# VH-VL binders against Probable nicotinate-nucleotide adenylyltransferase (nadD), part 10

Target 1, 199 residues: Probable nicotinate-nucleotide adenylyltransferase (nadD), of Chloroherpeton thalassium (b3qyz5)
Amino acid sequence: MKKIALFGGSFDPPHYGHFALCTLTRELFSPEKIILSISKNPLKGSANAPEAHQLAMAKLMAEELGKTGPVFEVSDWELRRAGFSYTIETLRHFHAIEPNAELLLCIGEDNYQIFEKWKAYQEILQLAHLVVFARSGTQGEQQSSRIIPPERYTWVQLDLPLSSSDLRREIAEGQDWQAKMPSSIAAHIAAHRLYQNEK
Below, E stands for the ipSAE of ESMFold2; O stands for the ipSAE of OpenDDE; V2 stands for 0.75 times the mean of E and O plus 0.25 times the DockQ between their complexes.

## First folded at step 4 (VH-VL)

Design K2 (from F7 with light chain D50A S93D; framework fv_fasinumab; at its last look DockQ between E and O 0.44; V2 from the best seeds 0.00; counts 0 for: pae E 6.5 > 2)
Fold by ESMFold2, look of step 4:
Structure K2 (fold): chain C 199 residues (1-199), chain A 121 residues (1-121), chain B 107 residues (1-107)
Amino acid sequence: as target 1 above (199 residues)
Amino acid sequence: QVQLVQSGAEVKKPGASVKVSCKVSGYTLTELSIHWVRQAPGKGLEWMGGFDPEYGETIYAQKFQGRVTMTEDTSTDTAYMELTSLRSEDTAVYYCATGAVAGTPYYFDYWGQGTLVTVSS
Amino acid sequence: DIQMTQSPSSLSASAGDRVTITCRASQGISNYLGWYQQKPGKAPKRLIYAASSLQSGVPSRFSGSGSGTEFTLTISSLQPEDLASYYCLQHDDYPFTFGQGTKVEIK
């Protein structure tokens, strides 16, 4: 059956951790399409890149990932919305476009642990299969409450010590940040002086 | 059953601040979110902000941005709303109310009793 | 911001009358709409959630309808204890916004 994987994130900035998650998803699930859906976060401060730059960097990430096969796409649908955008709204959108595809929703372990607090989480489970990326060495019975049926998710262990929040701080402080992302993205950040303190 | 009990009425001078508490029982703050709504005398209801568990952050109405802070203490299951630089037009009853609960994606099924804050010279 | 236009602002009706209150949203909000009753001196109480679902313990004379941009609250047979102000709330997008309110009085 046709599989379409969805990665939501601000990619602010993208880094090799995002790359590892995307390439592992391609290897494990062989989706026909992997969509990088740029999340809208209206709570952004001056430490974040403007949305136009987040979109530009996500496109650079998709180009780099696509060198091994053209299954990566960027969606700015969430950015074009007037207000806050929730995961259920994004899933409804892609379900309407591809009603016969199996949607794989890729989330981190932290989001899995609070998944029942997400808007319309039961509808999310009807529309998508969860792919949960875990950092720690779980014992296979780490879930103390199991709101999500086992057939609705796949657990994938991948421990990556990179975060966009740490990178934003490292860039502002002038630490060695460029090695943590492809050179095209690092060049974009440098050329536009993103994540620097203002005058 | 969820109960929300707020701190008592307060009288403040312009320029002061106020911190209203909302003690939750029947559920924990790890299981639900708290939002704040105010009502000036003779006026309608106005949403001020609240915690959004999917974003993992508190969202404030723009009108109050910079003057309001909403916090939660999960060890005591108590939510707080602090409003600074008070003006006479901030005189209102302040309510806490529950946000989304698991399996109920819709807002404000439980309310606190309200806290009257009077700002006068 | 999503503006909620509620009408009427007040009404006066006899016991037993059918009463209808409307809210119009400035953009589509699906069914993310609640109706609240506030009796004098009391906190609001939710009557309707998800536009049309009746809150447990609320009398069946209350009903809600609508989706998208137009919503109604109906009281099929007004009772003396229904004297209150009624508000709609959209919670589809931040900031959450209430209608201006409808004050219902019994003749």
Scores: ipSAE 0.037, ipTM 0.588, lowest interface PAE 6.5, mean pLDDT 85
Fold by OpenDDE, look of step 4:
Structure K2 (fold): chain C 199 residues (1-199), chain A 121 residues (1-121), chain B 107 residues (1-107)
Amino acid sequence: as target 1 above (199 residues)
Amino acid sequence: QVQLVQSGAEVKKPGASVKVSCKVSGYTLTELSIHWVRQAPGKGLEWMGGFDPEYGETIYAQKFQGRVTMTEDTSTDTAYMELTSLRSEDTAVYYCATGAVAGTPYYFDYWGQGTLVTVSS
Amino acid sequence: DIQMTQSPSSLSASAGDRVTITCRASQGISNYLGWYQQKPGKAPKRLIYAASSLQSGVPSRFSGSGSGTEFTLTISSLQPEDLASYYCLQHDDYPFTFGQGTKVEIK
């Protein structure tokens, strides 16, 4: 069965952690394509990049990933909608256009642990198989979910210390951050002075 | 059924800080998304911020950014809202609220009883 | 930010009357709109969610309707116990915003 993997989020900014997750997903699941679905940014100010820049950076990330092999796409569907989109709505959208594809929803362990907080989480589980990326040192797998059947998720152990939040801070503080992402993305951030403190 | 029990009324001087607690029961804090809403005397409701499970972070209203911090202690199932640099305009009843566990994180199905914070010289 | 303009700010009606409260959004929103009732000295209570879904346990005299930028809360037959302030809330985008509120008094 055709598989489509979905990565949702802000990717603000994209970094080699995201890169690793995507390439690992490709390797493990051999999806027809991996879609980076860019969500609207609810945060205001210079701490976060404007949506246009998030989209641009995501496209750069997809391009970089493409250098390693097929197939990476960026979706701006959520950005084109009014308001922010719940994951269930995103899944319904992709299910509608790819009804014969198995959707793989790629999430972090943190989201796995609080998955019951997500809108229509039961329907999400019906529409998608969860790919859960867990950090090393956690016993997430031993912490069986009360709501997620074992057949509805795949646990992937991968310790990635990078976070977009930390990167935003590092960029703002003028620390070394460029090596934590593709040079094309770093150049974009620098050229447009993203994530700078307002002073 | 979810129950939210907030800490008692506070009287503060301008410039001080206040930390209101919201203890959850019926469900664990890890199962709930806590939001905070305040209401000045005789005024309407104002959303301050809350946890967004899909963003995996607490989102604050810009009006309060830099002055408000919302935290959680899962070991005690208690959420906290700390507001600093208090001013008279911060005098209000502060509510914690949460949606039902059944996938409605952004609705406010359950409310705390409210905590009156009075800021006066 | 999405502004929710609620009207009227107050109304007085008799028991049995049909009451309508309106919220207008400054831009088009999805059905992420709720209505809340707040009785004096009490915390708010949700009446309607998803613009038109009645909260469990809420009397059927309450109903919600609307889409896009116009939303309405209707009380088909006002009861004495309905004396309260009512608020709409959008959570289509951050920040979440309430209407200014409508104080409903019973004649």
Scores: ipSAE 0.036, ipTM 0.617, lowest interface PAE 4.0, mean pLDDT 90
ESMFold2 (binder alone), look of step 4: mean pLDDT 91; pTM 0.936

Design K4 (from F7 with light chain S30D D50A; framework fv_fasinumab; at its last look DockQ between E and O 0.46; V2 from the best seeds 0.00; counts 0 for: pae E 8.1 > 2)
Fold by ESMFold2, look of step 4:
Structure K4 (fold): chain C 199 residues (1-199), chain A 121 residues (1-121), chain B 107 residues (1-107)
Amino acid sequence: as target 1 above (199 residues)
Amino acid sequence: QVQLVQSGAEVKKPGASVKVSCKVSGYTLTELSIHWVRQAPGKGLEWMGGFDPEYGETIYAQKFQGRVTMTEDTSTDTAYMELTSLRSEDTAVYYCATGAVAGTPYYFDYWGQGTLVTVSS
Amino acid sequence: DIQMTQSPSSLSASAGDRVTITCRASQGIDNYLGWYQQKPGKAPKRLIYAASSLQSGVPSRFSGSGSGTEFTLTISSLQPEDLASYYCLQHDSYPFTFGQGTKVEIK
């Protein structure tokens, strides 16, 4: 059965942590397609990039990832909606487009720990297989959740401590940030003076 | 046991601001979400906003957008709701209430005692 | 916004009576519906979650039913301590919305 992986995020900005997760997903699961689904930020402030730049940087990320395997694409479906989207709405959308595909939903360990708080989480498990990326060493008890059947998730250990929030702060403070992302994305940030305090 | 203890009643003039606190015990603010609900005298319950764990952000009811700020201090396990540009129709009892709690993913199983905010000239 | 229409607005019943309160959502909300009791001068207390699941410590005379758009709270044998206002809440979609409330009085 064909597989389509969903990797959600603000990508604000993208960084090598995102690249590592996407590349590992491609190698472990061989999906026909990996969709970078750009999510809205419900509390957008001046420290965040405008949505047009989020989209532009996500496209640069997909281009860079695609150099080693052309399975990446960007979805702006969540951005085009009038309000904020829950993951179940995004999954229903892609399920309707690809009803015969197995959807792989890529999430972090922090989201896995609170997964039962997500809207319609049982339907999410029916529509998708969870791919959980974990940094912590408490995998034994964490992987045997009583709420999520073991056949509905795969646990993947990857400890690469990069975050977009830290990067936004580092860019604003003039720290060395460019080495944490591909040069095409760093050039876009610099050319448009993103994440800098204005006056 | 989970307990939510709110700050005391306040009297404010129109145009002022109020900041209500909600101290959580029995859980930490890293373990649960806090929502705010108000009730004008003789009226029903009105949701104002709360933290959504899937978004990782606070969602505000549009009626209050621009006038309300909800914050938390995890070092003291205290949530805050600040409402600015107060009007007489903001006179109400303000409640904090829990969202999801471990093993019970449905809303508002624990409530604070309420804080009366009176806005009068 | 999802409008929650609750009926009746008030009722008066004798001890032992069966009481029914209904709540209608303007669109489907699955089972993301709670029922709350508020006694005079007190904070609300959750009675029912997931439309039909009884909260621990709530007397079994309370029950909830329904899904989608139509929901019912039933008190099978009204007791004097059930004097309160009752509210439904949908938490399927933001903004979360309450019904207008039902004031229950004992004759």
Scores: ipSAE 0.012, ipTM 0.583, lowest interface PAE 8.1, mean pLDDT 85
Fold by OpenDDE, look of step 4:
Structure K4 (fold): chain C 199 residues (1-199), chain A 121 residues (1-121), chain B 107 residues (1-107)
Amino acid sequence: as target 1 above (199 residues)
Amino acid sequence: QVQLVQSGAEVKKPGASVKVSCKVSGYTLTELSIHWVRQAPGKGLEWMGGFDPEYGETIYAQKFQGRVTMTEDTSTDTAYMELTSLRSEDTAVYYCATGAVAGTPYYFDYWGQGTLVTVSS
Amino acid sequence: DIQMTQSPSSLSASAGDRVTITCRASQGIDNYLGWYQQKPGKAPKRLIYAASSLQSGVPSRFSGSGSGTEFTLTISSLQPEDLASYYCLQHDSYPFTFGQGTKVEIK
């Protein structure tokens, strides 16, 4: 069965952690394509990049990933919708356009641990198979196994220390950050002075 | 069962700040998505903001952005809502709420008892 | 923002009467709508979730219907203890928004 993997959220900014997750997903599941779905960010200010830049950076990430093999796409569907889209709406959308594809929803352990908090999490489980990237030394699986059937998720052990939040801070503080992402993305951030403190 | 216990009533001057607390029990704060809703006297309910697990962050109503801060202390299982630059229109009962047991689709299954904040000269 | 237009703003009915409250969303919100009851001096209480699902412990005289943009809360047989204000809430998109509320009085 055709598989489509979905990475949702804000790649703000994208980094090699995301890169690793995507390439690993490709390796493990051999999806027809991996879609980076860019969501709206309700937060305003210099701490977050404008949506246009988030989209641009995501496209750069997809391009970089593409150098390693097929197939990576960026979706701006969530950005074009009114309001803020929940994952369930995103899944409904992709299910509608790819009804014969198995959707793989790729999430971090942090979100897995609080999956019951997600809007329509039961329907999400019906529409998608969860790919959970977990950190070492955590008990997220045991905590969430109460609500998520074992056949509905795949546990992938991968401890990645990078976070977009930390990167935003590092960029703002003028620390070394460029090596934590593809040079094309770093160049974009520098060129447009993203994530700078307002002063 | 989740219980939310809020701090006591506050009286503030215009321009001041208020910080309302919401202590959770039954579940840990890390297991809950806390939202804040206020109600001016004789008026309807108004959503102020809350934690969204899909975003992994607190989302604020635009009306209060820059003036409200919602924080959590997991060590004490207490959520906080701080509102600055208070004005008379901020006079209201402030509620914390959560829908932890039934999940996000249920949202505000449990409510604090409310905290009256009075802003007057 | 999604506007929730609730009607009526108030109503007075006798015990045993059928009461209907309506909420209209400015755009489609699927079934991401809840109904809340608030008695004087108390915090709100959820009655209905997912537009039509009865909250545990809520009397069966309460029911919700609708999807998309039109929603209705019905009290099949109004009881004296149902004196309260009722609010619809959409949680389809941020910001979450309440209806203006309906004050239900008992004759």
Scores: ipSAE 0.022, ipTM 0.562, lowest interface PAE 6.7, mean pLDDT 90
ESMFold2 (binder alone), look of step 4: mean pLDDT 90; pTM 0.934

Design K5 (from F7 with heavy chain T30D E31S, light chain D50A S93D F96W; framework fv_fasinumab; at its last look DockQ between E and O 0.46; V2 from the best seeds 0.00; counts 0 for: pae E 6.5 > 2)
Fold by OpenDDE, look of step 4:
Structure K5 (fold): chain C 199 residues (1-199), chain A 121 residues (1-121), chain B 107 residues (1-107)
Amino acid sequence: as target 1 above (199 residues)
Amino acid sequence: QVQLVQSGAEVKKPGASVKVSCKVSGYTLDSLSIHWVRQAPGKGLEWMGGFDPEYGETIYAQKFQGRVTMTEDTSTDTAYMELTSLRSEDTAVYYCATGAVAGTPYYFDYWGQGTLVTVSS
Amino acid sequence: DIQMTQSPSSLSASAGDRVTITCRASQGISNYLGWYQQKPGKAPKRLIYAASSLQSGVPSRFSGSGSGTEFTLTISSLQPEDLASYYCLQHDDYPWTFGQGTKVEIK
């Protein structure tokens, strides 16, 4: 059965952690394609990059990933929609256009831990198989979810210390951050002065 | 069903801070997304902020950013809302609210009883 | 921000009357809209969710309808106990926003 992996959320900015997650997903699941679905920023005026830049950086990430092999795509469907798009809506969308594909929803352990808080989490579990990336030092498998059946998720152990929030801070403070992402993305951030503190 | 019990009324001076608590029962706090809504006397309801599980963070209304902090203590199933630099305009009943069940797509099935915060000189 | 314009601000009607409250969104908000009833001195209570779904335990005289930018709460036969303020809420986009409210009085 054809598989499509989905990475949702804010790649703001994208970094080598995301890169690793995507390439690992490709190796583990051999999906037909991996889609980076770019979400809207929840509030305007945040320390986050504008949506246009977020999309641009995601595309750069997809290009970098493409250098390692197929197939990576960026979706701006959530950005084009009015209002905020929840994951369930994103899944419904991709299910509608790819009804014969098995959807793999790739999430971090933190989201797994609070998955029961997600809007329509039961329907999400019906529409997608969860790929959960766990951090080192956690015994997530021993922490059996009360709501997620074992057959509905795959636990992937991968310790990734990088975070977009930390990167935003580092960029703002002028720390060493460029090596934590592809040079093309770093160049984009520098060229457009993203994540700078407002004076 | 979910029950939300808030802390008692507060009287504060301008410039002070207030921290309102919201104790959850029926469901664990970990399974719920808590939001805060306030209502000035004789006025309408105003959303202040709340936890978004898909963002994995608390989202605050811009009006209160930098002045409000929403936290949770899962060990006691208690949510907190702290508002600093209080002004007379902050005089209001503050409510915590949440959905009826975990994973519900629609919020605010359940409300706390409200906490009156009075800011006066 | 999505603005919710609620109308009327207040109304007075007799028991048995049909009452309609309207909320207009400044942009399309799918069905992420709820209606809340607030009686004097009490916390709000959700009546309608997902624009048209009746909350469990709520009398059938209450109904919600609408889509896109216009939504309505209808009380088919107003009862004395329906004296309250009513609010619409959109949670389609941040910040979540309430309508200004409608105070319903019984003649």
Scores: ipSAE 0.067, ipTM 0.672, lowest interface PAE 2.8, mean pLDDT 90
Fold by ESMFold2, look of step 4:
Structure K5 (fold): chain C 199 residues (1-199), chain A 121 residues (1-121), chain B 107 residues (1-107)
Amino acid sequence: as target 1 above (199 residues)
Amino acid sequence: QVQLVQSGAEVKKPGASVKVSCKVSGYTLDSLSIHWVRQAPGKGLEWMGGFDPEYGETIYAQKFQGRVTMTEDTSTDTAYMELTSLRSEDTAVYYCATGAVAGTPYYFDYWGQGTLVTVSS
Amino acid sequence: DIQMTQSPSSLSASAGDRVTITCRASQGISNYLGWYQQKPGKAPKRLIYAASSLQSGVPSRFSGSGSGTEFTLTISSLQPEDLASYYCLQHDDYPWTFGQGTKVEIK
């Protein structure tokens, strides 16, 4: 059965935390493809990179990850849509493209804890298997759920204390940010002066 | 029994700010997605913003972007809505509301009693 | 933004009358529509969710229908206690938007 893993996010910017999640997913599930689905940030403001740069950096991330195997792809489908997309809409899209594939939806522990609040979450469970990553500083133990059957999710412990929002602040303040991402991405940020809070 | 109890009525001058509180009892704020809805006297309901669990963030209606901030204090199970640069047309009853604590899709099952904010000179 | 056009803005009807209130969405919203009742001086109360599902404890004279862009709230036999304003709400896409409301009076 063909497996396709989906990582949603703005990747604003990408960092080694994203890389660790992607490489661990490749090792644990051996998916035929891993799709980095670039999503809109509903709170996007002047501290965020323009969508074109988010897409460019996601492509650099996919290129770097792909050096050990060409399984990574970037999708801008959510960016091309009017307005914001719920996860169910993204899953319907990829299901229509790959109807014979098993979709693995990769989410963080915080999202898992409130997953039943998501739009059409029961249909999400019909279309995809959840891969749940435990965050740094959160409870590291799997929590059982009456709403999500055990066969519909896999719990993966990975404690990585990196965030794009912290990085955006660190870049704006001139802190040591370059070591937290591959040099190709750091070079892109520097060349385009992203996250500098210019007036 | 989940209850949302809001702070009392306020009278403000144009240009001031107001911060309305919404205390959750019978459940924890961590498990709820609080939204804010206002209603001018004799007028309809208007959604201002709320927490979306899929985005993990608060979404503000564009009309209020830059003037509204919605926060929470989980130690007291209290949500807040702050509206700045008040104008006379901001005179309204402000409601907090939330969806079902155990179910999805998300709906406004529980409402606070409303907080009247009057903006006049 | 999804605009919700609600009609009528007000109506007066006799007890026992069948009353219909409509909402039209400016784009498809599937069934992500609720109907709310607000009695004077009170917070709104949900009557209908998912366009057609009756909230528990709501009298069966209330019903909802429609999907996509056109939705109807029906009160099959208007009662005196149904004096209220009624609102549709779409929650398919942000910003979430209400119809402008329908004030229902008993004549």
Scores: ipSAE 0.069, ipTM 0.630, lowest interface PAE 6.5, mean pLDDT 85
ESMFold2 (binder alone), look of step 4: mean pLDDT 89; pTM 0.921

